VHH binders against THO complex subunit 6 (THO6). Designs and how they scored, part 8

Target 1, 367 residues: THO complex subunit 6 (THO6), of Arabidopsis thaliana (Mouse-ear cress) (q8l4m1)
Amino acid sequence: MYGDATNWNEDEYRESILKEREIETRTVFRTAWAPPARISNPDAFVVASSDGTLAFHSLNSLVSQSASFGYSKGQDVMVAEPERVVRAHEGPAYDVKFYGEDEDALLLSCGDDGRVRGWKWREFAESDVSLHLKENHLKPLLELINPQHKGPWGALSPMPEINAMSVDPQSGSVFTAAGDSCAYCWDVESGKIKMTFKGHSDYLHTVVSRSSASQILTGSEDGTARIWDCKTGKCVKVIGSQDKKSRLRVSSMALDGSESWLVCGQGKNLALWNLPASECVQTIPIPAHVQDVMFDEKQILTVGAEPLLRRFDLNGALLSQIHCAPCSVFSISLHPAGVVAVGGYGGIVDVISQFGSHLCTFRSSSL

## First folded at step 1 (VHH)

Design m13 (framework vhh_7mjh_2)
Fold by ESMFold2-Fast, scan of step 1:
Structure m13 (fold): chain B 367 residues (1-367), chain A 121 residues (1-121)
Amino acid sequence: as target 1 above (367 residues)
Amino acid sequence: EVQLVESGGGLVQPGGSLRLSCAASGFTFSTYAMSWVRQAPGKGLEWIGRIYHSGSTSYNPSLKSLVTISRDNSKNTLYLQMNSLRAEDTATYYCARGPIYDSSRLYFDYWGQGTTVTVSS
């Protein structure tokens, strides 16, 4: 150290410790691979965290940083510098999605503050250092605000959080899973609600668009998954029972590429449904609470309240178990090339190759 | 059997340039990422950079302005071009296959014996 500013040095040290603790206590709730994700080489992805931030990372940069860190410090989890970071929400950011697949794609985020906010991805990803002012003043292009409900004496309810989103660019829609037990269909261009899906008795964890059937699927704390008709807003089918073990929350859902197969994460179980037959064909027990699921072609990926990424076939056979750095894992995002990013407790992201090897493990630095 | 053989090291004056080569055999060279790693006397290993099978490169930021990594898949050879050499660049330079990442672990599965570069006036 050069200089004799004792008070300044003490403040800098204190801020460093607080920043380090803030990073360690954060949770990554979701990651999303950026367009052009359809291109075979995965590079850019966005991380949504409990501090309300969205952080953009380059896989090539992270792998390079990981190699430098590994030779300097050994096996510790590195703190990576993002390409860009923005504070998107007051309170946690629960989900992040890309709307569109080209240069005009939107980056969407939803959170505890009951908002969906959107930015042009091109603008968000801009790296020119001469545009430093835009980094400090990055405003959303789109803001959707959950409705508040009036009580008997005219008092407004607390703002319901938005826990999950599903995008449907073909219909110009984004679907949201809200804390008021409703799902909403929003028109992206106008920012207005097109449809309300009402019938669940507790807050929603997940929503998935089934565009081939003009339907959405929702999963709730009430222990049911529901299928809704997008044209009428009516519930077509209740999946599962409100009694018995099916009272356990439906935390996560995924559709396969054909939109005929549904996997639901419910407590410590995966349920595999064939939707045309309206039949549960498999139930797969998991040692920990399931927090996310998805399809990789004819295989099922799952993570939860354990440091493991599990892979199953459609018959329920365990194909692999991969140890993950977060002690509890909240989300999976799969790139078309087969590369997986998982995010979880401690603000940790783990990027895993299509062959099951770890490409990098990191925490994002804070603002 | 996998073999990596480095060559091109020696004594060079400060400000000079040097090109190192690594001849690979015993595996399909064109399908692997390859790296250069160095070790200065009495110090730990320092990663220099990596070149993917495609020719795409990634460098240690502290060294990026000083080095260029290239490969010739038809000759199974990896190269390290070093310019504006300084006394701090005195080290044994290793050719390595990888890096390979596994459970946050950074490792190389095969190493050459190294070639020594001494930068001295």
Scores: ipSAE 0.000, ipTM 0.095, lowest interface PAE 24.7, mean pLDDT 81

Design m14 (framework vhh_7mjh_2)
Fold by ESMFold2-Fast, scan of step 1:
Structure m14 (fold): chain B 367 residues (1-367), chain A 120 residues (1-120)
Amino acid sequence: as target 1 above (367 residues)
Amino acid sequence: EVQLVESGGGLVQPGGSLRLSCAASGFTFSSYAMSWVRQAPGKGLEWIGRIYTSGSTSYNPSLKSLVTISRDNSKNTLYLQMNSLRAEDTATYYCAAKYWSGLPESYDYWGQGTTVTVSS
């Protein structure tokens, strides 16, 4: 029934405020640029968030929406409608990656629910077509489920989360960093584990494939990074202090294009390693805790618990410092054209040009 | 237009052998894992086996010694070789396609099926 003032439903109004707050309290953990149709200009990318969603956005659409939203609202952040949004996980989606670079590429995500789920990107990106079977609509083509471990008394462990993925299409593999202190090599075609990498004493934050050497690298809450042989599953090198007093989690790591240089984010420091020499050649202090790192050719990009994207050379010289919209930044995604997407606290994504100018800043609308 | 067309079914005597074919068109055959699935009259679907894009195979353990799955990517064709056929092998046989198969029961494309009758 209608009231004295308006045809106003208080419950609907309360729900609208709660949805607005839900959008503002989300965290974007990762973004990933879709494989381009060999165009130099970036367009399609996917956002993985703490509510378990994957949201597909078009950069061209976002730039257009940003212009329409108005530049005078400096304290407001645009809420953008995604081209598609899917609830991929029960609980947070921690990582999103593309497997392959052609029309048959997969979109993969992993999350707190201990699953990797995959969709054919072509079907995810295109609108629902009448020729697509309804039963297969938006359903994952691939589901990898973390193993549950049996304790000495026969009880199953809680489902371990999957915190990060690295793809290796050349070997048909996806590597996962798990909450059970193990990394796993999965055969994408069969959905089965090819190899288990055991040796860390606490959960894994990051995993990176080093295909040229048939190795992977892992970073752990135990304060070590480790290099593993993919053929044997054996740890070939432990990087970092085993000293209990200096135990800082290895939150992030990246390899350069040659796979000879490794950067590790550990507390408020970056460590630069030359892997063939097996030597730490540089330590770069950072004012805030490091949350992500990557290489841009011979330069290092880093973000963390501050609203800044920093760029360093291999000698540790600061080359640039760009203000980002999230007060804490969790991830960097670099497009080959030099465009960067960063995601972080408050559900905010900031897209920055190759020249350091802001192209758009937004939150995805809720599902 | 996506099509999977099975052929080679028919009447066969107990103890005989039969080769089924599945011709695929309208999609990138080499990028899909291919399966054979059968349904006996009045019964549910029974998975026979799968061949991955790599050429590796996986079989229903109850059928592994009796069947062989192969593919020819140059001809976009999937094959099922069956030996030592029994009356219990009487069924409609389907080929099915799955992009990156982690879930055996979930398929992107199905054929219309071909009927195999094992009788004297």
Scores: ipSAE 0.000, ipTM 0.198, lowest interface PAE 17.0, mean pLDDT 83

Design m15 (framework vhh_7mjh_2)
Fold by ESMFold2-Fast, scan of step 1:
Structure m15 (fold): chain B 367 residues (1-367), chain A 121 residues (1-121)
Amino acid sequence: as target 1 above (367 residues)
Amino acid sequence: EVQLVESGGGLVQPGGSLRLSCAASGFTFSDYYMSWVRQAPGKGLEWIGRIYSGGSTSYNPSLKSLVTISRDNSKNTLYLQMNSLRAEDTATYYCARQLGYTRYPSGMDVWGQGTTVTVSS
C-alpha cells in the first residue's frame, strides 16, 4: 500500500479530465428514431458517436431531465444517462438505421472498422435488474464485413470503412457506402454480398435506396452522385461534375416520399433533382458545407458546418432557420410527429419540436 | 512545438519504388489519425490515404493499388511506400495530422513542409 493511494488518486484524476475532454470533443454522426411497438409506442432514439458507441435515449426522460436542469451559468450542456449504451465499433460509428418497422426490427450500425453490426431492437432496449446498464458486451445478431482487395504485390488491401447505410426490408437488403469507392448490396439473411456497384473514383459518403424503381443512389468524394440499377449493378446515370478542378463532394442525399424528388448536398450547395424528368430544377446556396439533408414532405431540411437547421421549399425559398447547439451539425433524423433530432460536434444532440422550439439539448454520458 | 518533417524524396526512374518517412514531434503521435497528401506542380491537393491510431488504413481508390501507408508509434514515424512510379506521380508529398475521420480528410490541422518526388528518365 506504500504510496499506492497517491498514485491511484492521480490516475483517477487524469481519467476524470480525459473523460470530460472526450465528452466535449466527441462527435455524434447520426441519430435514428426507433419504430413504434405494436401496442406500446415509446418515443425512443439511438445516437451513434465517434467513440464507437450506440446510446439509446427516451425523449420523455430527456425532456424531464432538461426541465429539471434549467439555466445554470456553471453548466453549458446537460449530460444525460442513456437507457442503454453499447460499444458497437472499434473506431467511430458513422451511421445507425432501423431495419423493419415493427417489434421485430433490427438496429443496425456501421463504422470506421468496416463492419455493419445488428441487434434485435427489443433485446437492445431491454434492461435486466442483474445486468449493469453500461454493460458493453451485447453480442450482435448480424455482422457484415467489408471485402478486402488484392494489391499488385498480392497482399490484401486494408479494410475500408463503411460511411453510410440504406435499408430495404422488402427486398431483404442493406446497401452500404464504402471507403473503397464501391457500394454493396447485402443479403441480410445470409450476410453475403449480392451485388457490387463499381464506378466511383473516390470513397462514398452516402447511399439511398429507391425501391420503387429498383435503384440505389450514391454520393461520392469524386464529386458525382450516381444512380444504379439493383438488378444489373450497372450505373444508369451520373449526376454532377467529374472535372477535378471544380468537383465538390456529394456528402448527403435524400429522396422524398414519392421517390421522384432527390436533394443532394454538394459542397456549399443543395441541388434539387426531379428524377422522372432527369432535370436539376433548383440549386440552393448554403453559407457552410452541407453535411446532411432530408425531406419533410415537400420541404427540405439541411444541416452542415454551421450551428443551424435550415428549412426550404422546393422553389428554394428559406422557410425557417433554427439555431442548434453543435457548432457543426452532422445529421438530421425526423420523427413522424415532426420532431427533429440533430447531432454534431462536441457529442451534442439537440431535439427540436415540430414548432421549432428546443425540447432538450444534451451530451450522452460515455461508457 | 508540434512538427511534422518529411524525408525520402528525390529523383526516381519510371517503374521504380520509393519510401517516404514523416517524423512527428511535439504531440502524442499514437493518438492521431495521420494522412498523406500530394500536390503535382500547378495542380491542386490530392489525398493519398490515411492511417488511424490503431493502424487501419484507408486510401484514395485511384491510388490504392500503388501505395501502402504504415506507422511505427514507438518511433513517432509515418511511412508511405510507393511502387511502380509513373511520371504523373511527380509531386510534393505532405504528411498531415488529421483530426476526425476518414470521411472528412479536410480535417487536417498540422502539415509538414513537404518532400519532392520527381519521376523522370
Scores: ipSAE 0.007, ipTM 0.284, lowest interface PAE 9.4, mean pLDDT 81

Design m16 (framework vhh_7mjh_2)
Fold by ESMFold2-Fast, scan of step 1:
Structure m16 (fold): chain B 367 residues (1-367), chain A 120 residues (1-120)
Amino acid sequence: as target 1 above (367 residues)
Amino acid sequence: EVQLVESGGGLVQPGGSLRLSCAASGFTFSSYSMSWVRQAPGKGLEWIGRIYYSGSTSYNPSLKSLVTISRDNSKNTLYLQMNSLRAEDTATYYCATHRPYLGSEYFDYWGQGTTVTVSS
């Protein structure tokens, strides 16, 4: 003899509501597409979130889940089950990158705790039942720890966060953009700092390797972008206004495939630079603060503090605008097939085809 | 390594039109902004205009109505179209690239020039 109300578990209901709120209050800071591998899902990508988690998803699984999901006024966003979720950081995970392009590639993440952590992608994505059961306790192969600095009175600084990474497997290096105003070159094999890049006066938002020139580029809260020689650690060029009061943060930077073109997101502007000419050739005004930029061959993709993915040519002509599900978008990642994943506010990821159609929109399930 | 070779100059009648070409080699032409500059006999260099790698142009205001700069990146070639030529347009015409290498040094490359004579 059953009455449905008498079987109500109020503790389970409260946990359900708290879990739903936890999912909705997350921010996705970065997504990264995995390299193709015969052993794992070839359309895999990883989501780095404000709760310190890395969530691995399969595009085929997401599209299938999306096709069966009912939508209500665009406010109902699907909660997708990830293939795996790992707590990677204490505090937010700000960036995620793949180091290498084959099945021996490393998955790297960095975050607020001042660490870079790395896993073998095969082990992270492995369908082994034993590994799957240990998803919350998957141990990293690599841990890089940001240096702490002593002030004039001998007190250690708080642990500086790592806001962004750039990978250079050819030199065996990972470059990090740190909250202590420094960029660092790390030797992946030894886990040691190879070079420190000092000169910025405020924390770094972005770092990009320019391996063809043995350089890196950095963008800072101090309103400058800087170009550094990797062999000497010296700043070779400062990009920015001489009027410090008019300087806006350099939030984002990208190089094209030739490493001759640089795009910088600075406040509500994109600046397009030809690096061999050392010339700013285009400035593109954007209605919202720029949060990420990248190249798609001879086109510029940008997102920011608005629910839009914008595409420009190198002359600054707007080619397309695509509405995104997050009201503020923090990152873009481009799959080789032309598919784009964007992540942002509310823990929402939107996956958009090369033709601008929405393939799936979701939040990752919490642990 | 960097070479710029101008061509298309010669004798032209007043009121005529002429197109100059500049063939570029030894660098990634499509990544560089290019300029045209002229020097009349016994005078200094006069800047004509610039075409950015994007195709946008900037002209000397005194010459803007008389000239058009264009480029063909598939042929690594820069062009200067001149219309309504006058005797005072008699000059040696140079193409130049702005190749400031990344760093503290700024460096311009110039061609050998091609001579335009406007005479009846």
Scores: ipSAE 0.000, ipTM 0.085, lowest interface PAE 25.5, mean pLDDT 80

Design n01 (framework vhh_7n9e_1)
Fold by ESMFold2-Fast, scan of step 1:
Structure n01 (fold): chain B 367 residues (1-367), chain A 120 residues (1-120)
Amino acid sequence: as target 1 above (367 residues)
Amino acid sequence: DVQLVESGGGLVQAGGSLRLSCAASGFTFSSYAMYWGRQAPGKGREWVSGISGSGGSTAYASSVKGRFTISRDNAKNTLYLQMNNLKPEDTALYYCAKGRYFSPLGYDYWGQGTQVTVSS
């Protein structure tokens, strides 16, 4: 009847993930387009799922398979064989990012097990599996492990999960949003923590690097977004509502290309901030809980707990609304050519052209 | 056997207008996005405009936005480009392309092109 509560909370979100596991249905939490991305047609991308796998897919292959499938199977969602699948995490993989844009780029993933794991993309994309001891397991080049906190008598906390990552190759850093209310700056070369950002009172859901200002932004279950100085680890600014009782979780954040505009997903609202002015310029109501946001130049893309991809201008005008196959959509990834991949509930990925046409809809096969 | 045949090019003075046509055959025209591209002498091919299979969505390169209008007639299997306020920099061979999925740059087929020359 009434599926959405007034308060969207972390317990409900965690229960949703656990129920998905109980019914043995994969959920896609993130997709990422592989380099070289800037000037080429989109082809290679990676899918991070609730079973802890990373699956590499070719869009050209998927589109070919989708055309053939449409003539033979009717309305059923296509199950596609990935080019490669690896077990990246024990438990869900929540985020996947590429570190770098050339042939030396790393594929990074983070998850429920409190780890970031990384591979050289060229090695991950290699077709010769005979070089590896296990068909479905590739040894990572990089492993970053969240700290466990000590309680009285030397007791250790459970391992905090890593919910999101942001990459900054210019500083040699990866930033992580952790379940222990901290963000961490990691040195990619050494695999060690450079800085801890502590001040939030609840889980972090999102982290975004603001390299031009040597800052990061974090979004938390505590209902605040925060701006941090990367050199000192100190909070520079708290972004939140005037009424602490009405604060909703900051589930998602994105910066535009100039790093002057911030969009935050908070409950059923988008908040657009001009960071130099420290002003909330626009608030856009959304019918469902916001789960991801991003900028496409001067436009905002958003998805959430509804089967829709929405596009807005900076004045809050709805420019387009595209139906997606997942009933709940967790992430957006935009290729520079304008092609969007969305992932969500049921392990479903929907790839949409810059004109709003559906190019393919699929689930990856299991390991 | 896919065929795309462009027409409507010619010599025009700056500020003038031309309407290009592309006759398509050998595929289900309404099922594919269609594109206009151009190639100036000594340069690579540049995307100009695109239109969805239904005609419901269009996109334009920033250099032509507001001056050019793409359209299609699915009953006639014909793609159009209305070019207004032409500039010498618009001088190029204009070709239509059958879309492959994904990018406007992902063309399966393209025509031989029609030459547009804009005098200063």
Scores: ipSAE 0.000, ipTM 0.087, lowest interface PAE 25.4, mean pLDDT 81

Design n02 (framework vhh_7n9e_1)
Fold by ESMFold2-Fast, scan of step 1:
Structure n02 (fold): chain B 367 residues (1-367), chain A 120 residues (1-120)
Amino acid sequence: as target 1 above (367 residues)
Amino acid sequence: DVQLVESGGGLVQAGGSLRLSCAASGFTFSNYWMYWGRQAPGKGREWVSGISSSGGSTAYASSVKGRFTISRDNAKNTLYLQMNNLKPEDTALYYCARGSLYPRTYFDYWGQGTQVTVSS
């Protein structure tokens, strides 16, 4: 009787619809490739989602699943089982980063609950999928908690979210972009704030460490990007190519490997800055709002409120456009081999080869 | 099937020079940043130097800046480290590494290393 559509189990049908809706309403905000072992690349990456989870996936496993999925009619995107899933945050997990080298690296996440949490990557990767008891055994080794501020009448502010992180293992620091308009420098070993960067007038979207200059760069909803001196906590420069009245949010920033070139995503534009010269050398118009940018050597990758991954040279020439499965794409992560993972609306992750072919497209299963 | 094989280590007196080589195979050498690291007995690993895929950019640890020179020959798939004015504290196992990020953030393959011993 279980093969007949007229003998539906109503409870199982309801649960399947709710689970599918949960998966489809999930948003992937960030992916991060795990650092390779010194002798071999582990081929692993972590997905940070709107449900507060971190999910670990193996590319080899996903590619194998994707190859067989084409025979399953009635499904447009495969649902993949992660190797491990952890409830990292109360509310969305906005960013995920690796801190340090090899299997001794820390996996860090930040989120809407105003926390950064960190785990040893090897202990995270060796754990079983999605049991509530296993979550308690994966207590974070590191927990950083955003400060709450007193209002004019002495009431504490709501907990500010942490929207982005930048890691600097050389200085033992993690930098955070907070919803209270501040960036913070955290000492990883002690878990204490080393510096507060005050000056923005609205919440921060992005923070990037520039360790060669002992600086950080921040991008804000207030329409400015700012450079800060890490030794003093003082703003040394406000970056902007537009009048204050026409300024749009600075959603994303990236530095090249030399830390001399900065690309900023601001509204529907990319701005390329040479930092030693303190000048904007190129502006590249984009048809949709920019949500993430990064450098691939001397090329710029960008995604945004469109289902496209775009690649530009430093002169603003479009080199490629690759269709992505999410209708709006929130993040790019580049693997050393040139493989790109993008995440976005619908909880969809799309993994694209260095040649622009799609290796796999998937949603993670629910916790 | 990535292989990195270091050579050129040995015993040298303080103030002397050595040239290390790393023969790379199993990948397109000209597409990757390459690095030299070292580990002294009883101490942690230390990054020494890095060089861009084209050879146009180099970086050095402060302890070796001005004394060591990193270079590469992409036609021969070989990485080099010229070490001048060697000090007893330079005594270590020297290994080359393939990187994807500059300078010290991400290494995926390491060689077995070549021993450098500097006598006082």
Scores: ipSAE 0.000, ipTM 0.101, lowest interface PAE 23.2, mean pLDDT 81

